# Miniprotein binders against q5jf28: the designs that were tried, part 13

Target 1, 318 residues: q5jf28
Amino acid sequence: MERERLIKTVEAILRGAGYRVARLDLKGSCFDLVASRLFLLLFIKATVNIDTITEEQAEDLKRLAKFFKASPLIVGLRSKSGELEEGVVYERFGIYALRPETLYDALLNNELPAVFAERGGLYVRINGELLRELREKHGYSVNELAQLLGVSRKSLLNYERGEQAVSLDVAIQLEEIFDEALAEPIDILRAKVEADLNVKPETPLEREVFERLKKLGLGLVKVKKAPFNAISTEDDIRLLTGIDERKTRSTIKRAEMVAEVGRIVNSGGVFILEKTKAEVVSEVPLIPKESLEEVKDADELIELIDKLKKEIKEKLFS
Key: E = the ipSAE of ESMFold2; O = the ipSAE of OpenDDE; V2 = 0.75 times the mean of E and O plus 0.25 times the DockQ between their complexes.

## First folded at step 9 (miniprotein)

Design lb (at its last look DockQ between E and O 0.93; V2 from the best seeds 0.00; counts 0 for: SAP 70.231 > 70)
Fold by ESMFold2-Fast, scan of step 9:
Structure lb (fold): chain B 318 residues (1-318), chain A 102 residues (1-102)
Amino acid sequence: as target 1 above (318 residues)
Amino acid sequence: SPEELEKKIEELERKAEELAEEIFKLLEEAYRLGNPELIEKVAELIYRAMFLLFRVEYLAEELRKKGDPELLKKAEELLREAEKLIEEARKRLEEIKKRLEK
């Protein structure tokens, strides 16, 4: 079980670096781990072959990262081209992908990667302004340095303007010539991503629940590849919201995952079911859809959730 | 023969799986001590061993595809290196435990 070992290794690295971690056991999920430390929040997809991540999973991962102001990350071992290289950042659907060794170096050795893979080559972003200053200080003309590096005059000017990344070979040559760090590290822990948060509900039950929650004043972010169907929000209120027709073993398992994820992302959880007796699974209430008709706004919904959690606790331990 | 090669790959994978179980147990023991500075070098050895096991697993898969004996030799060398790292980590961890008992 290569995948299991990968996930355990990533979890160990995060915990060793002082992160609080929640792990998911949900096939097809857009993330397998969520981790927080101080002001950093990471949603991590662990996959042996990074090419197996689907566009749908990637979009949901970016959606979660955008909503929670978190960084998405893929940790993997290989691609169709073979093993991923240590210290190299790859990309899948706009998400950084890297080896567990690279994550280890970033978190436990405080060594961020600087090399990225693109279109079959390895590249480095450099400080172009510093490059120009060093070139001038050492008395090189643009043509002289370009010839020394084996690049065109136009490429060198683009490097100095910050308009073009250099090949790894050129980056090495530049640091040898000037004996100074020119490479810009890639901040894999604070990646900015774009995602559309206005995804429409898919099923009739989801549409009914979404419309009711909107009438209560809650904003909604739909996700498909997670243990919950939506994130419900108003001001400081955040609820990881599950929606099912009936209570199944899957519902219980996902409620348990929602509780763990919620602890890391500072969010409550609730499951709304077509038919159920009100109950609580791992501090996540399961309530019938009809209960939404009994509350006037988001605040009353939160009060209902809190009351139910307290009632069930008292009953179990009385 | 294909049957003999498959047996060697299965044995390689079995040993890697056993070592991986030892690795996670040892890593958990190290972090349970709650002294990050004391366990830093031990943890590093353990992580390096796990990283080598990922390489072994890749080589085993390539070996199934290509049948190249050099891939088997490389995989066996990396597995032995991982075993040595874990042995060293275990010895260092025992020394730390003895110190903390005092």
Scores: ipSAE 0.793, ipTM 0.920, lowest interface PAE 0.8, mean pLDDT 89
Fold by ESMFold2, look of step 10:
Structure lb (fold): chain B 318 residues (1-318), chain A 102 residues (1-102)
Amino acid sequence: as target 1 above (318 residues)
Amino acid sequence: SPEELEKKIEELERKAEELAEEIFKLLEEAYRLGNPELIEKVAELIYRAMFLLFRVEYLAEELRKKGDPELLKKAEELLREAEKLIEEARKRLEEIKKRLEK
């Protein structure tokens, strides 16, 4: 499939650029890949048609990016109106969207994009102070340069004040006139997003578990479209937290994905089940909800998690 | 005829899938050599071919919608270009391997 090939291509680009990568196989997830390199962290949703992303997926992607101080990205091939253009940044729900070629150029050729799509066409943000300096150095009045570019005087003033992006055609004309780089790149690797982290539990079991975790002193960031239900956090503690009624094949696959994601985002993982005996899947403990009553605070929960992982390791290799 | 056109589209898609499998195999072989600068040109050719195949798939879908003979010709041209890039990448990779055995 085209989507599978897209995900493999993005993964290859990331690994070729030196990123550590975890890939998810979860229908409806808000991301398909998470990748890190030094101080950079990316959460990526790979979709053939970028207009198929739902608001719920986008909000969760932004929640993860905000919490982990990561850059969210959509990598795709088309929109409702046709193919995405190389080197052009699109936006959906406040998240940058772009072709794999554009990601390749950014990561493997160190060429960040500068062109973005907006209502009315393609635009570039420019260094307005430099534009004013170049105009004055070359002896153009505001009116003279505006006439040369075919724009209004008001628009030119807005360009120089940094209050308005220029059309792509105008950007090309400016760089031809002044023979100087004026375009400001779009830093897709360090995008900052806003997200509402105040999300309510989806089920009675989730609500019960969240209340117990809160009593232990953990804060919670709920997500709906990920292999985990929330991130449990206190000071330096971070737990990708899953919740299920019982252990199923889905639970095991989600725990495996939580382990992979956790390695990339330097976070632990745990699943809280209504019915189970304590066990460990891929270094992620699955514990019954009653275990939360057996610990007094977040530190003791971490000790329980570490104890379970140690006991399973010793049992397997004793 | 519509039936003849669908057969051509299916053959185009089959060839693209076959090439895609070769592309990922070749990229993995290149990276196993462990020297990014040594294989830089090989990787570039492989990625260019990979990107062309996304274009071929788009044109195949548009061809089913529109039936435009120019879309078929363009898709076949892009597929041939991707095949040429991979042949060049394979040749360069074999030359690198041969040099390293010395």
Scores: ipSAE 0.778, ipTM 0.919, lowest interface PAE 0.9, mean pLDDT 90
Fold by OpenDDE base, look of step 13:
Structure lb (fold): chain B 318 residues (1-318), chain A 102 residues (1-102)
Amino acid sequence: as target 1 above (318 residues)
Amino acid sequence: SPEELEKKIEELERKAEELAEEIFKLLEEAYRLGNPELIEKVAELIYRAMFLLFRVEYLAEELRKKGDPELLKKAEELLREAEKLIEEARKRLEEIKKRLEK
């Protein structure tokens, strides 16, 4: 099916570009892929129609991207208006959206897109200083060049100041007149996004666990649309934190996903349950909430997690 | 007829899925050879074929909505182009294998 093929294609592109990739099989997740290479980290939502992403998913995707200093991306094929074009950057909820071809070119050909879609037109940002230099070098006045391009004098001055994007047609005309590339590439791999990191817990159990983790010195970033419920953090400590009432098949599956994601984002995982025995699933400890009362700080919590992981490795190899 | 059109759409979708399965097999095989320089051109052909299949599927959906026979012709054209790219990729991959076995 088209969505599955899209995800597999994006995964293959990322792997082909030398990224370490984790794939999530979680319906409704804000991301389907997380990928890391050197200093680049990507959270990717893959969707056939980019207009199917919810605002809640987009906010969580931006939240994860901001927290991990990653770039969020939507990779898709179409929108409500039609097919996405190759080499064009779209936007949904402040997240860049693009075709798998555009991602391929960026990752494997080192060709960043320069064209973006806004208000039903195609635009580029141009190097305004270079435009001015070229205009002056060729002896054009602002009025002469504006007339040649069919734009206002004010528009041309705004282009030279970098204050206004240029229509693709005008950009092509400028590049033809000066025989020089003027379009500024869009760094989709280093997109900076704003997000609210201060989201409240939704359940009584999440509130209880958050208050206990805060008493241990941990900062909490609530996430709704991920295999974990929060990121717990103190200095260099980062824990992908699941919170459940009891161990279920969903808990196990999410713990497996947390282990995979954790390897990519260099973060531990833990699940805190209202009712469980201490156990480990795919190197992710499941601990009862009462275990948080036995530790004094975040370091003792990490020691508990590491101890549990070690005890299980010893049991598996004994 | 609408029924004949739906059969043609289903055939396009079926062929696109069959070719996509072949593409993923070729891609996995290419990556298993472990020589990035030799594989790059083969991988490019494979990805280009996959991208054409996404366009075929889009055109098939648009054809289902609009009933425009020109969309069918274009989808069939892109499908044939994808088949050619896959066949070229396969041939190049087999040539690479034969060189690595020597």
Scores: ipSAE 0.792, ipTM 0.922, lowest interface PAE 0.6, mean pLDDT 91
ESMFold2 (binder alone), alone request of step 9: mean pLDDT 79; pTM 0.759
ESMFold2 (binder alone), look of step 10: mean pLDDT 79; pTM 0.760
OpenDDE base, look of step 10: ipSAE 0.344; ipTM 0.692
ESMFold2, look of step 12: ipSAE 0.777; ipTM 0.920
ESMFold2 (binder alone), look of step 12: mean pLDDT 80; pTM 0.768
OpenDDE base, look of step 12: ipSAE 0.788; ipTM 0.922
ESMFold2, look of step 13: ipSAE 0.672; ipTM 0.880
ESMFold2 (binder alone), look of step 13: mean pLDDT 80; pTM 0.767

Design ld1
Fold by ESMFold2-Fast, scan of step 9:
Structure ld1 (fold): chain B 318 residues (1-318), chain A 102 residues (1-102)
Amino acid sequence: as target 1 above (318 residues)
Amino acid sequence: SPEEIEELERKAEELAEEIFKLLEEAYRLAKKLGDPELREAIEKVAELIYRAMFLLFRVEYLAEKKGDPEKLEELLREAEKLIEEARKRLEEVKKRLEKLKK
């Protein structure tokens, strides 16, 4: 299927560029891939049609990106307007959206895109100061160059002031006239996003667990469209925190995903359940919420997590 | 033509099987190595293999869209070159590992 091929393609691009990658198989998740290389971290949503992404997924993706100081990306093939074009950056809820070929060029050819789509047109941001310098050097008046480009005098002045992007056609003409690179690349790998990290828990169990974790001194970032319910944090402590009523097959699968994601984002994982016997799934402890009352602070919680992981290892080699 | 695209798609499928075998061999060897320099060399081999995988996925996508056969052939040739380079580098790592066992 088309979606599966897309995800495999994106994973291949990232791994081919030397990124460490974790892939999620979770319906409705705000991301499908998380990738790390050196100081760069990417959360990627892969979807055939970029318009199928919900506002809720986009907000959670931006929260994860903001918290981890990562870049969110959408990689897709089409929109309601048709096939996405290579080298063109689209936008969905404030998140850059682009084709896998565009990501490939950025990561393996060091060729960042410069063209963006807006309201049915294709545009390029240019170096306005350089444009003015080149115009003056070649002896063109504002009116003369505007006429050559087929634009108004006001538009040309706005271009030179950096107040208006040029159409793709104008960008091509400018580079032909001056034989100089004027396009400003779009740094899709270091996108800055705005997101509210102060989201309230939704269920009674989430409210209870959040209250207990806050009493331990942990800050919490709530997410809904991920294999975990929150990120618990204090100083250098980061825990991808799952919350569930009981252990189910879904809980186990999500714990496995949390382990993989945690390895990439350098964070621990824990699942807090209403009722369970303490156990470990893929190095992610599953503990009853009552265990939170056995510890006095975040450091002791980490010690409990480490102790549980060690006890399982020692038991296997007894 | 449709016949040309079908043949190129078949070649891509054969090449994909070779890629997965080579990738498994690279990761098996990497898991065995404790030497950071040799592990880095294997990671570079894996990078070449993943680049080849991307090109094959691109061939599959373009074939489905009934794209230009000349472009598909070009992508396949590029993938083959990457696979051959990966194989060559993997053999160099194996030779260095055997030399260190002495």
Scores: ipSAE 0.087, ipTM 0.563, lowest interface PAE 5.3, mean pLDDT 86
ESMFold2 (binder alone), alone request of step 9: mean pLDDT 79; pTM 0.763

Design ld2
Fold by ESMFold2-Fast, scan of step 9:
Structure ld2 (fold): chain B 318 residues (1-318), chain A 101 residues (1-101)
Amino acid sequence: as target 1 above (318 residues)
Amino acid sequence: SPEEIEELERKAEELAEEIFKLLEEAYRLAKKLGDPELREAIEKVAELIYRAMFLLFRVEYLAEKKGDPELEELLREAEKLIEEARKRLEEVKKRLEKLKK
């Protein structure tokens, strides 16, 4: 399968570059891979056609990236306009989208892309001050260089002021004329995104759990397209928080995914269920919502979670 | 030619099978090793194998686009990475056997 191959390819690139990686097998998720190396953290959505990503998925991806101070990235092969080009950065809902080959070059060859696609064309941002200096050094007037490049005088002045990107053809001509690197790389690994972290819970159970967690002093970041429903935070506490009516096969799988993701993002995990006996899946506790009434603050919740992990482990191995 | 592209695709499939076997072996050894130096060596082997795996996926993609001159070069690079990984994995196995002695 094309999608499965793409995800395996992206994972191979990340692991080949020394990243720690967690992969999610969750249909409809806003990300498929989360990867960490040194001070870099990446949330990656892999999709064959980048146009299939929904606005809801993109918003959740940006929300996760903003919260964890990570970079969101879409890796894909085509759009409605055709195959994505290697070395070209595309955009969907404010998120960079690129081919796996472009990611490979960035991570393994230290070659960041410089070309971006916009409104049916390919463009490059250039060092405008350096362009002006090179133009003057070579004795070209503004009009002479503009004519040589086939652009207007106004466009050339905007290029030199850093107010306008050049077309790819112009960028190539400039580097040929001056024999200098003028292109500014696009730092796809440190993209800063904006997102609203104050999203309301959607279901009655989510509203009850959010209310109880807030009473404990926890801040909450709601997400919908992930293996967890919220990120619960207070000071240095971070919990990837799942919420379900009851324990199902899906709950178990998502708890396993939460454990994997948590290791990469240095966060704990917990699942709050309407009804359940306390248990632990891959070091992620599953507890009944009524257990939230047994604690008075976030610290006691963490103590309860740690106690349950220890007691259940000891019972299994006694 | 189409025949040459089919032959390159077949070679890529054979290398992919070798990669899978080497990865399983590397991770099996890493899980059992308590020696940090040997574990680090195995992790480096896995990195090389993953790089080779990417190049094979690229070969397969380009083979679907007829006439790409890079196919042979990518395949040679993938083979070189696999051979380096195999060599390093054998070195780790030899060191492990000395420790069992």
Scores: ipSAE 0.054, ipTM 0.549, lowest interface PAE 5.3, mean pLDDT 84
ESMFold2 (binder alone), alone request of step 9: mean pLDDT 72; pTM 0.638

Design ld3 (at its last look DockQ between E and O 0.07; V2 from the best seeds 0.00; counts 0 for: pae O 2.2 > 1.5, placed apart)
Fold by OpenDDE base, look of step 12:
Structure ld3 (fold): chain B 318 residues (1-318), chain A 108 residues (1-108)
Amino acid sequence: as target 1 above (318 residues)
Amino acid sequence: SPEEIEELERKAEELAEEIFKLLEEAYRLAKKLGDPELREAIEKVAELIYRAMFLLFRVEYLAEELRKKGDPELLKKAEELLREAEKLIEEARKRLEEVKKRLEKLKK
């Protein structure tokens, strides 16, 4: 109950902010929502407890975010240590985690959070140059201001260099002393993450399909925790690629999800099956793996996909 | 008062549950619709539902802020948003019933 309410709340926030949103109903997926507005793309994992995300899910979420030049986010209500605070950014596996309220403020009020949680404390990054200018303007020596704040001289010099985050209490004291905002906002909407894009296929069928797609000139990014098994890419072409042995109810559901995600991330979808007749599900072609032998390159594969989509559209309207 | 805040949250939660049922029904109908006009009508219903959900989220947020700050203007604003959400839900319900009636006519 609580998880479903959380996902719906996050979806409402995103839609209210004017994002186009696709929702995934896939257990164990690395994301539950994908949202796009103008130049912003978000992959969101919604989880009541942010400590329930697995490393494998986080790595796939970062992989998708890196590939699509998107920001990954975890939206949740609590951690192992307690409830998440509003206006505070948490982190799990190099991914920002925050409450729905913090996301609301960022998207609708244009209020980015400045406070982050690290090692059980709250911290802020401050404009170190501005701190120095203000210190000098008010006539404080480094020693005098450090003493006033109850910090070491070394700590204050590290703050002025931007090399060290300030505790929230010290940041509040600085803002009170100088009557000026020093806190640097955390751009949760443009988070840059590192990820390994070179993940190997897990199954014999995935290996076979990957080898075939590589022979067609396609680059491949393996994803484990998504409705698709890989992203196939050549230049500007991106295909959310599902791989399955046979058409199942799971295949159909994943194809539906791939179609919805594909609309948000401006990408096609295809499912390559070990055994199937060529068909289309929710505008996503299901093709037998043998069809990859009939095409010479990635362009011919795209032409085949487009032809299949067209033929089925014509059959549905005839 | 604390009781007014609890009542505001209770009403927001009740409306949220109703919205979720309407959303599930809208999605269930959308999956069955081959008619483009009916699909567009369901999309409009879904838009109203999402707007209502968004207002209810703001009500819950304002209720929490009201607990922290005790500002009576936040209560007034939350009650206004709640009333707007109720109107959107009722409009969505009405439009959804119109779509159902149209679907029943197309099956005959």
Scores: ipSAE 0.177, ipTM 0.590, lowest interface PAE 2.2, mean pLDDT 87
Fold by ESMFold2-Fast, scan of step 9:
Structure ld3 (fold): chain B 318 residues (1-318), chain A 108 residues (1-108)
Amino acid sequence: as target 1 above (318 residues)
Amino acid sequence: SPEEIEELERKAEELAEEIFKLLEEAYRLAKKLGDPELREAIEKVAELIYRAMFLLFRVEYLAEELRKKGDPELLKKAEELLREAEKLIEEARKRLEEVKKRLEKLKK
């Protein structure tokens, strides 16, 4: 119930800020929402307690973010240490984690957070050169300002050199003394993430399908915690690719989710099944793996996908 | 007091119902609109409605916290957020009504 309210809250924030949003109802997924506006793309994992995200989910989230040049975010309410603070950025597995209120301020008030949590404390990165200039202009020696702040001379010099973040208390004191904004904002909407895109298929069927798609000239990025098994790409072609042994209710639901996600990330979708009759679910074709033998390259695969989509349209208008 | 929390919850429920109706009306009009300028105006109305929905969800969260802690400051914050949400919905209603008037003029 609490999780449902959290997801609805995040969706409302995104839509209120003019983002197009797709929501996923997939247990264990690395993301629950994907949102786009202009050139910004966000993959969001919503979890009440940010410590419940697994390393496997985090790695897949970072892979999707890296591939689509998107920002991954975790939005939650608490950790094992208690309630998350508004305006504070936390981190799990290299992914920023924050409260819905912090996201709201960033998107609707143009107010990026500047405080981050680390080692049980709260810290702020400051403009060290500006700090030095302000100190000199106000006539403070290094020792005098260090005494006012209750820090060592060495710490103050490290702050001025940009080599050390200050505690939140010190950041507040500095802005009170100088009446200037010294805090550096954290750009949560354009986060850089590192991820290995060269993950190998695990099942025999995945290995066979990957082999066939590679022969067609497609590059592949494997994911496990998503409604699709891989992203297939070649030049301007992007396909969210599902792989299943047979058509089930799960396959249909995942195809519907792939259609929604595809619209947000400007990508097509396809499901490759071991044996099935060719059909279309929410504009996502479901094709037998044998069809991959009938096409010679990626262009012909796209032609097959487009043909199947058109046949469904023609039946509706005949 | 329990009565104050119940009154807050009642007002929030009434506003939620109004939000639901306005959002449905905005989407229904958007489907009928071929004019790009009027479509853009409807999208702006929807944005205001979703902003109000966010504030309402915050009011619900604060009401739950208030039941647990009894802190009067939480009640004051919830009431402030509810007033902000009401203003956003009033603005959304006015803008939606302007779109309807523009549509009626185009038919003449």
Scores: ipSAE 0.234, ipTM 0.667, lowest interface PAE 3.8, mean pLDDT 87
Fold by ESMFold2, look of step 12:
Structure ld3 (fold): chain B 318 residues (1-318), chain A 108 residues (1-108)
Amino acid sequence: as target 1 above (318 residues)
Amino acid sequence: SPEEIEELERKAEELAEEIFKLLEEAYRLAKKLGDPELREAIEKVAELIYRAMFLLFRVEYLAEELRKKGDPELLKKAEELLREAEKLIEEARKRLEEVKKRLEKLKK
């Protein structure tokens, strides 16, 4: 109930800020929401306790964010230590985590956070060059300002060089002393992440399908925790690719989610099944794996996909 | 007591249902508005709704802590936050009705 309400709240914030949004209902997925607005793309995992996200989920979230050039985010309410603080950025597995209030401020008030949590407390990165200029203008030596702040001379030099963040208490003291904005915001909307895009197939069927897709000239980015098994790519072609033994209720629900995600990330969708007759679910073709042997390259696969979608559209309107 | 915690959670759930209804209505109107003063008024309505929504997450956290600790001060705090959320939603509803009245006048 609390998690569902959190997801609805995040969705509302995104839509209120003008984002197009797709919401997933898939347990264990690496993301719950994907959203886009004018050059910005966000993949969001919403979880009440941010410590419940697994390494596998986090790695897949980073893989999707890297492939689509998107910013990954975790939005939550608490950690193992207690309630998350508003305006504070946490980090799990290299992904920023924050409260919905912090997301609201960033998207609807254009107020990016500046405070982040680390072992030992809360910290702020500051404009070190401006700090040095202000110190000199006010007539403080490095030692004099360090003594006033209760920090070492070495620490103050590191602050001015941009090599070390200050504690929140020191940041507040600096603002009081200089009456200037020294804090550097954290750009949670354009976070760059690194990820290993090479993940092995999980099943013999996946391995077989991936090898055939590679023979057609498609590259593959495997994910484990999403409604699709991989992204199949060549040039401008992008297919959110699902793989199943046969059509089940789960397959249908995943195809519907693939269609919704695809609209946000401008990608097509397809499901490759070991046993099925060709059909279309929510504009996502479900085709038997044998169809891959009947096409010669990626272009012909796309033609097959488009033909199936066209045929079902004609049937609906005839 | 368990009864008090359940009543707190029931009230929060009831208010959350109203919150999402009001927010949907506010955004529906916002898509139709071109007048800067009416748009600013709708943005204020949404702000009040979000503040209430965020308070309810804190109420739920306090309810969980009550189950663990049983501290009467946590119950008092949770009830104060819930009352604040109720006040915010009532104000949001009043402002939304004023926007709707002004919009009807402009159509005429």
Scores: ipSAE 0.743, ipTM 0.903, lowest interface PAE 1.1, mean pLDDT 89
ESMFold2 (binder alone), alone request of step 9: mean pLDDT 82; pTM 0.813
ESMFold2 (binder alone), look of step 12: mean pLDDT 82; pTM 0.812

Design ld4
Fold by ESMFold2-Fast, scan of step 9:
Structure ld4 (fold): chain B 318 residues (1-318), chain A 103 residues (1-103)
Amino acid sequence: as target 1 above (318 residues)
Amino acid sequence: SPEEIEELERKAEELAEEIFKLLEEAYRLAKKLGDPEELREAIEKVAELIYRAMFLLFRVEYLAEKKGDPEKLEELLREAEKLIEEARKRLEEVKKRLEKLKK
């Protein structure tokens, strides 16, 4: 399958570049891979056609990226307009989208892309100050260089002021005329995004759990398109928090995913269930909602989680 | 030539099987090792080489489906083969060091 091959390709690029990677197999998720290396953290949505990402997925992806101070990326092969080009950065809902080959060049060849697609054309941001210096050094007036490039005088002045991107054709001409790199690279690995972190819980159970966690002193960031329902925070402590009515096959699979993601983003995990016996799945505790009524603050909840992890681990291997 | 592309696809398939076996061996060794840390780091470097080779093979597969240039496919396969050979040499050195520690 084309999607499976794409995800494996992206994982191979990341691991080949020395990143630690966790992969999700969760339909409808806002990300498919999360990867970390040194101080870099990437949340990646892999989709064969970049136009299939929904606004809801994009918002959750940006929310996770903002919270974890990570860069969101879409990696794909085509759009409604056809195959994506290598070395070209596209955009959907404020998120950079690019080919696997472009990611490979960035990570393994230290070659960031500089060309971006916008409204049916290809464009390049230029170092306008350097352009002006090179123009003056080579003795061109504004009008002379504008005529040579086939652009208006006003456009050239806007280029030099950094107020307007040039077409790819003009960027190529400038490189040929001056024999200097003028293109500004697009740092796809350190993209900063804005997102609203205030999203309301959707179900009665989510509302009840959120209200209780807030009373215990935890901050909460709700997500919809992930293997967890919220990120719970107190100071430097982070918990990827799942909420379910009961333990199901889906709960188990999501707990396993939460454990893997948590290792990459340096966060713990917990699942809060309406009805369950306290237990641990892949080092992620599953606790009954009633346990939240029995602790007085966030510190006691964290102690309970740690005690459960230790107790059940010892019982399983004794 | 379609025959040339089919032969290169066959070679890519053989290298992919080799990659899978090397990767499994590398991770099995890493999972068993705690200390010394230097051996774990060496195994991690082997895995990085294997994943780089894996990317090149995926690229060969993609270009072959598009009936791309056989010369480019050969170049990618040669690079993948070099990475696999380097991975084997490094993994063999890790195994030798492990045997020495058991003595």
Scores: ipSAE 0.217, ipTM 0.628, lowest interface PAE 3.9, mean pLDDT 85
ESMFold2 (binder alone), alone request of step 9: mean pLDDT 78; pTM 0.768

